# VHH binders against EKC/KEOPS complex subunit cgi121 (cgi121): the designs that were tried, part 42

Target 1, 174 residues: EKC/KEOPS complex subunit cgi121 (cgi121), of Schizosaccharomyces pombe (q9p7j3)
Amino acid sequence: MILPLFPETQVHVFVYENVSNCAAIHEQLISQNPIYDYAFLDAATILYKKQVYSAIIRALEDRRDEQMKTKTIHSEVILSLSPKTEISSAFRQFSMTKKSKNIVVVKIDSKLTEEEEFERLDKLVEGNRVEFSDEELQKLIDFKVLKKNYKLDPSTLENPLASILSSIALRGYS

## First folded at step 2 (VHH)

Design p30 (from q1 with D99G S100Q T101F L102P F104L D106L Y107D P108E; framework vhh_6qgx_2)
Fold by ESMFold2-Fast, scan of step 2:
Structure p30 (fold): chain B 174 residues (1-174), chain A 124 residues (1-124)
Amino acid sequence: as target 1 above (174 residues)
Amino acid sequence: QVQLVESGGGLVQAGGSLRLSCAASGRTFSSYAMAWFRRAPGKEREFVAAISWSGGSTFYTDSVKGRFTISRDHAKNTVSLQMNSLRPEDTAVYYCAAGQFPYLSLDESEYDYWGQGTRVTVSA
């Protein structure tokens, strides 16, 4: 993905299913190991590619405008998925946990190509890579989690795209 | 569903101006980012300009920056491309595109709806 307002920013998004080492990854994230400097998301919370891109771009805009609420761009992506600006809530709602089975991984500011990041991540993640596509994401989503995170009613849940994207783009104004 | 219809194309001399318009039909137009792409004879489709969902952000390919202006009117469900200081290399079929996302994108795969195109010919 080329980002018009951020042409120097490299962005890569990876999806892994059936991950067996989420507990080990989580320990590395808590210890702030720089090798694990990625946004690790629970795929149960992600329905659309556009959901992830919206959060990435919102985080990059906040960094540009010196309005980041978290210490890293990757943590800002996690925050930006939330319809609210409360940090601890966003992390509980969207971050990978020790019990996660499927994950979405975002890398920003990579000096590596997408292929080189694949090689690096494959050493860290014990799971099966799948395409970053709406089709694959919809196999991994938990609609109960999605409904709770974005406060969707039954009518909105039938076509939640606009509601989710508005929640991300307009957080703090709604 | 969203349908897009372009208008305003035609023949113009180098240095002249044209205004392209794209009329969108559909209840969710305000939820769509809009873009213009073009395809010159014998070439691939390329990005020209984009405007965000809210209209608050715009982006242009380098070759048209400063010469073209993209704008939108939510009340009229239209997006426009004002093309000034036209050059022979701007000759192409221009396509209006819409995608449901609140950011700017140059990636044509992000856009779900496309117009049929309007032809622009710039004579030397």
Scores: ipSAE 0.167, ipTM 0.539, lowest interface PAE 4.9, mean pLDDT 87
Fold by OpenDDE, second read of step 3:
Structure p30 (fold): chain B 174 residues (1-174), chain A 124 residues (1-124)
Amino acid sequence: as target 1 above (174 residues)
Amino acid sequence: QVQLVESGGGLVQAGGSLRLSCAASGRTFSSYAMAWFRRAPGKEREFVAAISWSGGSTFYTDSVKGRFTISRDHAKNTVSLQMNSLRPEDTAVYYCAAGQFPYLSLDESEYDYWGQGTRVTVSA
C-alpha cells in the first residue's frame, strides 16, 4: 500500500497466527540477517490497524526529519509503537519474542507487490496468514499486555484507540 | 473485586431451551466485558460467548452460532445466555467470567473473575 503523506514509500503489513518458528526468526534478527529486514511485532500487543499505521507514519516522519532514534526504519516502527522513549523498553513491549505465537510483520520501502512480498515472507514464517484487520487483530490481542503497555484504565477504555494514538504521538512528552 | 453467581442450569431434552443468568456484584459492572465458558466432562474449559462492556459487540464459538444469544443488563448487573436448540454435546458446567477490557477476548486467561458454574445437562 501507499501512504498519502509518503507516496514514494510502499508499505506492506501481514498477520500470521500459530507461528511455529518464532524462535528461529528471532535468532535471525539477533544475527542481523538482511533477509529478515522486517519489523516483527507480537500480535498480542496490537489491537488496531491504525495503531500500526500510526507507528509507521511516525517512523517515516522521523526518518524524513532526520530524527530517527534507532538504526533502521523497522526498528523505528517498533519504537514508535511505544509511549516510552527507551528502545529496549519498546522492544520488550512490542517486538516478537521467541515465545510469540502470533505476529504482525511490517515491511517498509518494499520493491515488491503485496503478493510478491507475501511469497517472500512466507518462506521465512511458518504459520497461517490471516487478514490484516481490526477483527482479526482483536482475536489475537492480549488485553492485559495492551493495558500495561499503554497504561489504559477504565476512563480510557471507552476509546482505547484515541488513547493509544495519543501515546504514540506524545512519546517523551507525557 | 467482582463476585459472579450463575443460575439457570438444569436438565433439558435435546431441542429444548434454557436461559442462564449471571449476577455480578460491585459498582463497576459496566466496565467489564462478560463471557460464558463451559467445561464438558473430561474436556477442557472452552469459550462459548462474550459481550463487550458496552453491550455493542458479541462473539460466539462456531458450534453455538445461531442457537445461543448473550445479552447483558447494566441496570441489573446481569449477563444472560439464552440457549436454544440444545444438543447433548452442549452438556457442561457453564461459567460466567468478567474481564476489564474494551472489546472481546476468547482467551480465558484474560478474564479476572469467575463464577462457581451452573450445570447444564441435555438428554438425547
Scores: ipSAE 0.010, ipTM 0.269, lowest interface PAE 10.1, mean pLDDT 91

Design p31 (framework vhh_6qgx_2)
Fold by ESMFold2-Fast, scan of step 2:
Order: structure tokens, then sequence, then C-alpha cells
Structure p31 (fold): chain B 174 residues (1-174), chain A 123 residues (1-123)
């Protein structure tokens, strides 16, 4: 995928449902295995494609401006999903856990083609790959988690997307 | 202030179709997600389908995907469930529910419930 304003940056997003090896993947992430250099998100926290893209754009802007708060672009994507700039809180709220069943995986600056990334990632993730679409994401979301993470209330009933995107764009400004 | 009344249940043969309707009274209907749940004989109540307040997104339990279609009509304050290719295992009392604002498959998240309409699918 090519983003406007970041045409040199390759971005791939993958969605997996019914993943059976989240505990094993989590162990690899904790050990910082470079093979697992992706942003592994719990799909229970992602409602829209635009939510993921907004976090990616924010992370790329922070990298461009030399304002990254984490060590990798992938960890910066995870941080960028949070309405607050508290790194540990963001990871607890959005990262895949041992108990996750459905995941969203983001790869930035791949040295591989999208097809090669698909082949590689399909070997790491024991689950069913599905389309990265609003329809598929909304089958996997947990609205209790989403409401808690973004502090959604009745005033956002008409447009929860706008509230979520505003939270991502304005994080760290107060 | 929302009251829900279901209609359209009945007896149908396997492979047949039924359309359930839920009529809502009250000014707050348009801001609620609407859902259908069912309870089969001897089983717990389970989620069937939901539609967001805008009607832009629909959700289904795996066993009914491709066979059932949920829709809503804001002008009539109704939500409907078109059930095609019915199976004996679809036999249940079907309940209409309103809330929350987006969607939930958890019955505890719904504040308004209808009385239910019975659907019986013969082999």
Amino acid sequence: as target 1 above (174 residues)
Amino acid sequence: QVQLVESGGGLVQAGGSLRLSCAASGRTFSIYAMAWFRRAPGKEREFVAAITWSGGYTFYTDSVKGRFTISRDHAKNTVSLQMNSLRPEDTAVYYCAAGPFLYSSDEADYDYWGQGTRVTVSA
C-alpha cells in the first residue's frame, strides 16, 4: 500500500481470525525476536480500517519529525492508537495478548513484496487470514474494550469514527 | 422510552423462508443499535443478528451468515429479519432488542426487549 505524503513507505496490513498460537507469538514478541518485527494488535480493539491507517500516519509523522517515543516504527503504531502518550498503558490496551483470538498485523518498511510477507506471516500465525475491511474488522471488535480504550459515551453515538480519529490525531496535546 | 413488538413468526418447512418484523415505539429508536436474539428449546438465548443505528453495518452469528438478512426502516421505526433456507435447528423464539449505540453480541448490553415470536421449522 502507498500512503499520500509517504510514497516511499511500504505498508501492509493483515487480519487473522481464530488464531490458536497467540501465546507462542507473544513469547516471541517478549523475547524481541527480529522475525516478529510487526505491530501485533488485538482485533478486539480495532473497529475501522481508517483507525489503523490514522495510527500508521501518526507514527510515520513522528518518525519524520524525529519525535518517536518508542524504539521501533511498529511499537510507535501501537502507541499511536492510544488517546494518551503512556507507552505501557497503550501496549496493555491495544497489543495482542496470550488470550487474543483475532489479530491485526501491521508491517512498515518491508524488504519483501506483499506476497512474500503473506507467505512468511502465514507460517508464523496459526489462524485464518481474512480481508482487511471494515466488514471483517467489525465482526472481531469487542465494543466494551473499544468504549473503555477511547472513553466513548452517548455524545459520540452519531460518529464514533470521528471521535476515535480525533483521539489518535490529538494524543499528547492538552 | 422504547417498546418493541415482534411479528411474523410461524410454522415453515425446511428450506422455506420467513420474515420477522419488530415495531418500535418511542423517540429514541433511531439512536439505538437493533438486534435479534433467539432461544431454542432446551438452550440458552443466543445472538442472531444486529444492525447499527445508521443501518450502515450488519453483524451475524456464523450459523445464519448468508441465509439471514437484517434491515431497518427509520421512517417506519422497524427492524426486520429475512430468514431464508431455514433449517430445523433455527426453531426458536426470536426476540428483538434495542441498544447499545453501535453493536454487541452480549444480551446484557441491551436495555429493551420484545416479548418474542415463535418460529418452528419442520423437517
Scores: ipSAE 0.000, ipTM 0.136, lowest interface PAE 15.6, mean pLDDT 82

Design p32 (from p31 with G99D P100L F101L L102G S104F A108S D109S; framework vhh_6qgx_2)
Fold by ESMFold2-Fast, scan of step 2:
Structure p32 (fold): chain B 174 residues (1-174), chain A 123 residues (1-123)
Amino acid sequence: as target 1 above (174 residues)
Amino acid sequence: QVQLVESGGGLVQAGGSLRLSCAASGRTFSIYAMAWFRRAPGKEREFVAAITWSGGYTFYTDSVKGRFTISRDHAKNTVSLQMNSLRPEDTAVYYCAADLLGYFSDESSYDYWGQGTRVTVSA
């Protein structure tokens, strides 16, 4: 996928359900294995495609403006999902854990086609790939996690999209 | 309830200028990316220009680059399209659209649309 604001930046997003090897993937991420240079998100925290794209755009804006707070563009995506600027909190809230079952995987600056990335990820992730769509994401979300991460009250839970996107876009402004 | 209302359309001769405005009611739209689309008679809607929520970035379709300028005024909750050096092929109904994401050329990503304002450019 090409974003109009960043036309030279290749972006791929993959969704996997029923993943059995999250503990092994987590170990590789901690060891900083470059083969695993992706943003691995817990699908329990993602409700909309627009939520993921908003975080990607925010991370790319920070990279363009030389204001990244983390070491890689993929870790910046994870930070950008959080309404707070605190790095460790963002990772605890949104990153895949050893106990995760469903994940969203983001690749930025891919040198590969979507098909080639799929073949590569299929070797790394032991799970079932599903379509990156609001319909599929809504099967995997945990609303208790979403409420806690974005501090949503019952009135905003009925239409959380605007609140979530506002939190991502306005992080650090108010 | 959010409404987008366009104004400033009309009849102008080739080589002339028009300024379109889009005003939001029902709430502020400072967190929205804003865009202009147009539809000529017998054709589908096409992207014209977009501006990010911060106002820091603007995008234009090739046929209007250098002639049109999109801008926004956060204090007034308005987005404007300054159209210079107008051509007969610019004749269309112009629509204002708002998107919380900023996915500019993808019509399907826009959540709010105005009813449009007609621009006619005579030869």
Scores: ipSAE 0.000, ipTM 0.243, lowest interface PAE 12.1, mean pLDDT 83

Design p33 (framework vhh_6qgx_2)
Fold by ESMFold2-Fast, scan of step 2:
Structure p33 (fold): chain B 174 residues (1-174), chain A 124 residues (1-124)
Amino acid sequence: as target 1 above (174 residues)
Amino acid sequence: QVQLVESGGGLVQAGGSLRLSCAASGRTFSIYAMAWFRRAPGKEREFVAAITWSGGYTFYTDSVKGRFTISRDHAKNTVSLQMNSLRPEDTAVYYCAAKDFLPYGSTEDEYDYWGQGTRVTVSA
């Protein structure tokens, strides 16, 4: 994916369902194994492609402006999904856990082709790849989790896109 | 929903400066980004500069980098384009545009709201 504001930045987003080894992946993330330098998100928290893109753009803006609050661009993506600037809270809300079953994986600044990243991720993730599309994401979302993370009222849950994007873009100002 | 009105266009000589302003009204809380586009005589509308509404992050087309500065004022709901070191090839009708969600691009079709345009003429 090429982002108009960051045309030099390579971005790949992958979606996996029915992942059986989330506990093993989580262990590697805790140990900071550089092979696992990706943003691993719980798909239960992601409803739209635009939600992921918004967080990526916000993270890239913060990196450009030397305002990153985390050590890597990938952890900054996870932080950027949260309407708050608290790192631990954002990770609890959006990152993959040992109990996750479906995940969204983001890679920024890959020196590999998309196909090479697929080969690499296939060795790390034991699950079924699905298309990164709103249709597939809507099958994996947990609306209870979404409501809690973005503080949505019941009426907003019928069409939450604008509220979610506003929360991501206005993080720290609202 | 959102209405945009441009001002500040005019005639200047090469090397001169102009400041364009765009006033937004309506549901301005929903604005994610505002941008300036321009259309030169006989050409398509092209991207000039953009600014995100909340963070104030800016993007410029290569031909104006270092010469043009985009800025915004939340209290007045305005975006401005300060144009310095103007060249005859900067002659165009300049349009203000806004959008209410990410990601935004440098193409006309990505913007939801448009102003009427203001003419800038730069003479040699």
Scores: ipSAE 0.000, ipTM 0.121, lowest interface PAE 17.1, mean pLDDT 83

Design p34 (from p31 with P100Y F101L L102F Y103T S104P A108S D109A D111E; framework vhh_6qgx_2)
Fold by ESMFold2-Fast, scan of step 2:
Structure p34 (fold): chain B 174 residues (1-174), chain A 123 residues (1-123)
Amino acid sequence: as target 1 above (174 residues)
Amino acid sequence: QVQLVESGGGLVQAGGSLRLSCAASGRTFSIYAMAWFRRAPGKEREFVAAITWSGGYTFYTDSVKGRFTISRDHAKNTVSLQMNSLRPEDTAVYYCAAGYLFTPSDESAYEYWGQGTRVTVSA
């Protein structure tokens, strides 16, 4: 994937449904096992490809500007999904939990090809990989969670994409 | 407990060949990147070669490109370094390392290290 503002940055995004080992993955993340250095997101919070891309771009902008608020670029992606700069809230809202069933996995600055990351993640994630597409994401979203995370009202639900992207892009900006 | 054990070192004449092997014990090593580093007498440790966990991507320091080949056998949990056209300057203790691969030549990227195997290239 080519990012217009960061053409030199290698980005891979993977989607897994029916994951049976989220508790084990979560344990590895808490222990800070470097093998698991990815952004593991709960797919219940992601409706669009552009939502993920917007968060990645925002995290890369914060890194470029030496404005990162978290320790890793992957943690910064999770923070960047939130319309606020409150770290604990962002992680609670968007990160995979022990109870997650479907996940979105983001890798930035990989030295591996997309195929090699797929092989690696197949060893870590016990679930069915599906295409990273709006169609597949829409099957996994929880609209109650989405509404709460982005403060969406009934009028905005007719076109939530624009509202979500604005919330991510303008996070913390007056 | 995690352990890496090197073998295959020895004395060889310039222009000769040696094959080093590293056996890893532990059930998670199949998903680790593996590397070889070396330390010549009186010098600091330097990067030689690395291979990704899948075996699909390899990295080499310039001085060994075209002469050394790193390979991996997941079933046997081993990584090997085939050293051809050896030179006296290749004389060193060779170390196997395992870890997460962001920067293959960065020693700090490797969590586990073997004890080393000595390679001496003469005349």
Scores: ipSAE 0.005, ipTM 0.133, lowest interface PAE 15.2, mean pLDDT 82

Design p35 (from p31 with G99E P100L F101S L102F Y103P S104Y S105L D106T E107D A108S D109G; framework vhh_6qgx_2)
Fold by ESMFold2-Fast, scan of step 2:
Formats: sequence, C-alpha cells, structure tokens
Structure p35 (fold): chain B 174 residues (1-174), chain A 123 residues (1-123)
Amino acid sequence: as target 1 above (174 residues)
Amino acid sequence: QVQLVESGGGLVQAGGSLRLSCAASGRTFSIYAMAWFRRAPGKEREFVAAITWSGGYTFYTDSVKGRFTISRDHAKNTVSLQMNSLRPEDTAVYYCAAELSFPYLTDSGYDYWGQGTRVTVSA
C-alpha cells in the first residue's frame, strides 16, 4: 500500500484476532529481535482505519522533519497514537501486551512485497488474520480502553472519530 | 455541518497566473488534509494537489508539478492554489476537498467538497 503523501514509503497493516502467542511475541520485542521489527498494537485500542493511518502519517512527518522521539519508525507509530508525547505512557496505552488477544500490526519500509510480509507474519502470529476494515476493527475495540486513552466524555464517545484524529494530529502543538 | 467555499476563479490568458482560495468553516479544519481536484468538460474529476494538516508536505499530479503551489494558512482556515504558467489544458472547474488525517489521489476518498470555481485559460 502506498500513501499519497509518501509515495516512496511502503506501508502494510495486518489485523489478527484470537492470537494465542502474544506472550511469546512480547518476549521477542523485549529482546529486540530484528525479525519482529513491526508496530504491534493492541486491537482493543483501535476503532478506525483512519486512526492507524493518522498515526502512520504523523510518524512519517516526524521522521521527515528529523523530530522522531523514539528509536524506530515503528515505535514512533505507537507514540503517535497517543494524545500526549510521553513515550512510556503511549506504549502502556497502545502497544500489545502479554495479555492481548487481538492485534494490529504495522510494517513501514518493508523490503518484502505485501504477500511476502503476509507469509512471514502468519508464521510469527498464531491467530486468525482478518481484513483491515472499520467493520472488523469495531468487533475488537474495547470502548472503556478507548475512552481512557483519549479522555472521551459520553457525548464524544457517540461519535469519537473527529476527537481521536484531532488528538493524534494536534499532539505536541497546543 | 462542515462547509468549503472556493474563490479566485476566472478568465486568464495562456502563460498567466491565478490564485484559488478555499475557506473552511469551523475551527477544527486545522486537523484536515486539504486537496484540489478539477473537472474539465466531458472528463472525469482528477487530482491536482494536496497538503497535510500541518502544511509540511505537499503532493502534485505530474502535469502541474513545478507550475502550481499549494499552501495553507492555519490562522484563517484557508488553503490556496497558486497557478503559474497556465495552459489551455488547465481549463476546468476546480474543487476544494477535505478529509480527516490524510488526502487520497482519488475523489472517492473525500467526505467534504466545495461547490467549485471555474477557471478558463484562453489560447
């Protein structure tokens, strides 16, 4: 997939439900195994495709402008989902944990085709791959988690898209 | 609820310049990616240029690259398209479009549209 604003950048997004090996994946991430160089997100925190794309675009803009706060583009995507620029909090709020059951996986700058990334990732993740779509994401979201992460009130929670995208896009401004 | 209003269209001779402006109603448009599309008589709507919500990145279709410049003013909630070295082939109705977070190269990716402003470039 090519983003219009970053035509030279390859972006792939994968969604897995009923993942049984999150603890094993988490250990590989802690060990900094380069095979696992992806952004592994807890699907309980993701409501819309646009939420993920907004974070990706923000991370790519920060990389272009030499303003990255983290060591990798994939870590920067996780940070970019957060309404605040505190790295530890962003990772606690959005990244996959040992207890996660459904995950969203982002790959940027792949030297592999999308099909080859599918084959590799299907070997790393023990779960069912589903379409990256608003419909599938809305089956996996935890609205209590979403409310806490973006500090949404009940009225905002009824139509959260604009508030979530504002939080991502305006992070670090005012 | 959201509204985009284009202005600046008109008649100009080949080689001339024209500046289009798009005013977005509401203060939340600072978070929107903005784009310009055009449609010539008898043709489909085509992508012209786009700018991110931050104004930091711009994208252009090959036929206008180097001649057109897109920019935005966050304080006024406006996006502008400066069109230089205009050609008769640039004759079209120009539309401003907005989408939360990122623009697309196709019109189906946009939820918000202006009414259009006509640009005529005479030979």
Scores: ipSAE 0.000, ipTM 0.179, lowest interface PAE 14.2, mean pLDDT 82

Design p36 (framework vhh_6qgx_2)
Fold by ESMFold2-Fast, scan of step 2:
Structure p36 (fold): chain B 174 residues (1-174), chain A 124 residues (1-124)
Amino acid sequence: as target 1 above (174 residues)
Amino acid sequence: QVQLVESGGGLVQAGGSLRLSCAASGRTFSIYAMAWFRRAPGKEREFVAAITWSGGYTFYTDSVKGRFTISRDHAKNTVSLQMNSLRPEDTAVYYCAASYLDFPTLSEDDYDYWGQGTRVTVSA
């Protein structure tokens, strides 16, 4: 993906279903192993490609403006998915857990090609790779989790895209 | 629903100018970024220019940079493309597109609403 506002920033997004080693990955993330420098998201929280793109754009804006709240661009992506700037709650809401089954993995500023990242992630993630598409994401979403994370009422839940994107883009102003 | 209607296309000589306009109607509160794409005869659609919701950032494909200017008018829900120093290679159908994203992308897949297109012909 090329972002016109960030034309030199490489962005890769991967989706894995039926992941069996989330507990092991989680341990590596807690230990801050640099090999695992990715944003590991629970796919139960992601409904649209645009949701992920909005969070990436917001994180890159915050980095550009020297307004990052977290230590890495990848943790900033996780924070940026949240409608509010509360680091611990954002991570609890959107990050992969030991119990996650399906994950979305984001890599920013890769020194590797997309093909090389696939080979690397295949060694780290024990699951089935699927296309990063709205169709595939909608098979993995948990609407109860989505409703809770974005505080959606019944009227917005019927067409949540605009509400979710506004929450990400207008964080702090809404 | 959101509708986008383009206008301003036509025939112009090389070196001439045209101003394209796109009027948005309906549920315009769902529109953030807006863009122009074009499709030349026998080719696929390509990105031309985009503007953020605030109008604070504009983006152009290299071949039109310095010649085309994108702008928007929030009061009129209109986005415009001022095309100067036109070349025969600019001949295409020009499409207005709108997205829920707060920042534009180069991918047409990221745009939710599309106009019908307006034809621009630049003669040598």
Scores: ipSAE 0.000, ipTM 0.202, lowest interface PAE 13.1, mean pLDDT 83

Design p37 (framework vhh_6qgx_2)
Fold by ESMFold2-Fast, scan of step 2:
Structure p37 (fold): chain B 174 residues (1-174), chain A 124 residues (1-124)
Amino acid sequence: as target 1 above (174 residues)
Amino acid sequence: QVQLVESGGGLVQAGGSLRLSCAASGRTFSIYAMAWFRRAPGKEREFVAAITWSGGYTFYTDSVKGRFTISRDHAKNTVSLQMNSLRPEDTAVYYCAAGVLFSYETTESDYDYWGQGTRVTVSA
């Protein structure tokens, strides 16, 4: 995938359902194993493709402008999903946990092709790969989690896209 | 949620200038990438220019590069299109749109909110 704002930046997004080894992956992330240099997101927090793309674009803009608050572009993607600039809070809200069952994985600046990243991730993740699409994401979302993370009231929860994208785009601005 | 209202259209002679404005009203937090599209009589709607939420990137269709400039004012929730060196071929209804850009081709499907349009007529 190529982003029109960042045509030189290679971006890959993968979705896995029914993942059985989230605890093992989580342990590797805590140990900072460089093989796991991806943004591992809990799919329960992601409703739309545009939500992920907006966070990626925000993270890349912050990197371009030398305004990143985290050490890696992948950590910055996780932070950028949050309506707040508090790093620990963002990771608790959006990162994969030992209890996660479905995950979204983002890779930025890959030196590998999309196919090579597929092969690599399929060895690390014990789950079923599904299409990165709004249809598949809507099967995996937890609306209680979404409501909490973006502070949605019942009226916005019925059509949350605009509210979510505004939260990501305007984080720290207002 | 968000309403877009265009203004600034009118009749102008070839070589002249017009400034179109688009005011977004509704929820303050529904700020996105903003774009201008146009539809000439008997033709399909086409992309003209876009600006990202941050204002850090602008995109133009080849036929308007160097002549049109898109800008935004975040405090006023407005986007503007400064049109210079106008040509008869620029005659169209111009539409303001708001949404998220994530493809090389900025298509209608990339935009969630649309204005009603403002007419621009360029006489030879």
Scores: ipSAE 0.000, ipTM 0.182, lowest interface PAE 13.4, mean pLDDT 81

Design p38 (framework vhh_6qgx_2)
Fold by ESMFold2-Fast, scan of step 2:
Structure p38 (fold): chain B 174 residues (1-174), chain A 124 residues (1-124)
Amino acid sequence: as target 1 above (174 residues)
Amino acid sequence: QVQLVESGGGLVQAGGSLRLSCAASGRTFSIYAMAWFRRAPGKEREFVAAITWSGGYTFYTDSVKGRFTISRDHAKNTVSLQMNSLRPEDTAVYYCAADRFIYPSSDLAEYDYWGQGTRVTVSA
């Protein structure tokens, strides 16, 4: 993927379902093992490709403007999914947990090709890779989690995209 | 499971330095994000600084950026706050807090464990 305002930034997004080793991955993330330098998201929180891309763009804008609140671009992506700027809350809401079953994995500024990242991640993640598409994401979403994370009322759940994107883009503006 | 004890408070003149320490009991300390909060006389408790469980990331409230440094020592189960260029407005009781999550928050409601506080007085 090529982002219009960040044309030299390499972005790869992978989706895995039925992951059996989330507890092991979580321990590696806690240890900040550099092999696991990716944003590991719980797929229960992601409904659209545009949701992920909006968070990536926000994180890259914050890096460009020297406004990152976290140590890495990948943790900044996780923060950027949240409608609030509270780091702990964002990570509780969107990061994979030991009990996650389906995950979305984001890699920014890879020194590897997309094929090499596929090979590397397939060794780290014990699950089935599926296409990064709205169709596949909508099979994995938990609408109760989505509603809670973005403060959606029942009327917006039928078409929540604009509300979600506005929440990501306008964090910190009432 | 975690108990926190602060130390290092005292009286210091403006422009001086002071180092606060927070000792945590037990192994569970290593997986918690840690923070310092303070409460000045007549004011509410406010965020000062925080550090991830690994020590790899820190952040600070604007009024202390460049003057205070938070750090942690896993071997000693301690978190320290090095306070330089102290100002009278830094006078407060300083509290150590632990969050059961790996990434810290500036929201005091997200912290599960608190110390009793250590008093810092900065004279003009």
Scores: ipSAE 0.000, ipTM 0.137, lowest interface PAE 15.6, mean pLDDT 81

Design p39 (framework vhh_6qgx_2)
Fold by ESMFold2-Fast, scan of step 2:
Structure p39 (fold): chain B 174 residues (1-174), chain A 124 residues (1-124)
Amino acid sequence: as target 1 above (174 residues)
Amino acid sequence: QVQLVESGGGLVQAGGSLRLSCAASGRTFSIYAMAWFRRAPGKEREFVAAITWSGGYTFYTDSVKGRFTISRDHAKNTVSLQMNSLRPEDTAVYYCAAGLPFSYTESADDYEYWGQGTRVTVSA
């Protein structure tokens, strides 16, 4: 995907359900294997496509403005999902863990086509790829995790999208 | 078996210097931010200094800025804290900690791996 605000930047987002090798992937991330240079998110934390796009756009804006707080664009995407600017908390709240079952994978600045990234990820991820759609994401979300991460109250639960997007967009601002 | 082992603590007069070292074994921490925390008697652990996983950025609590320097050596799997111009209020047990991959934080609760601590006493 090409974002209108960043037409020169290629973005690919993949969703996998029933992943059996999250522990192995996690170890590859810890070992800095460059083949795993993606943002690996726990799908339990993602409710909408717009949530992921909002975080990607924020990360790309911070890169453009030379204001990234993390080392890579992919780690900046993870940070950008958080309503706060605290790096460690963002990673704890949104990153894939050894116990994750469903994941969202983001690739920015790919040297490969979307089809080639899929073929590579299919070798790395032992799970079923599903469409990146609100319908599929809503099957994978954990509402307890979402409520905790964005501090949602009962009044916003019927329409949490606006609250989530505002939290991402206004991160670090009053 | 993952261990962080601190060394270099001791007794020093105000105005003196100490160098603390932390040696990691059982795994590499090359993508982990490394930090030093301290705990004075009767107090909770407080953040002292952190160095990012790349070593490119360092962070310090206001009371030690300009006096302490954190550094790391990826090949030796070590992190060090050079403490200059020590003050009596720097008296504490100093802990080495490794956080989450690619992250740093000033909150002790966000660090997974901890050393057992090395005691620093600064006399008036």
Scores: ipSAE 0.000, ipTM 0.114, lowest interface PAE 16.9, mean pLDDT 82

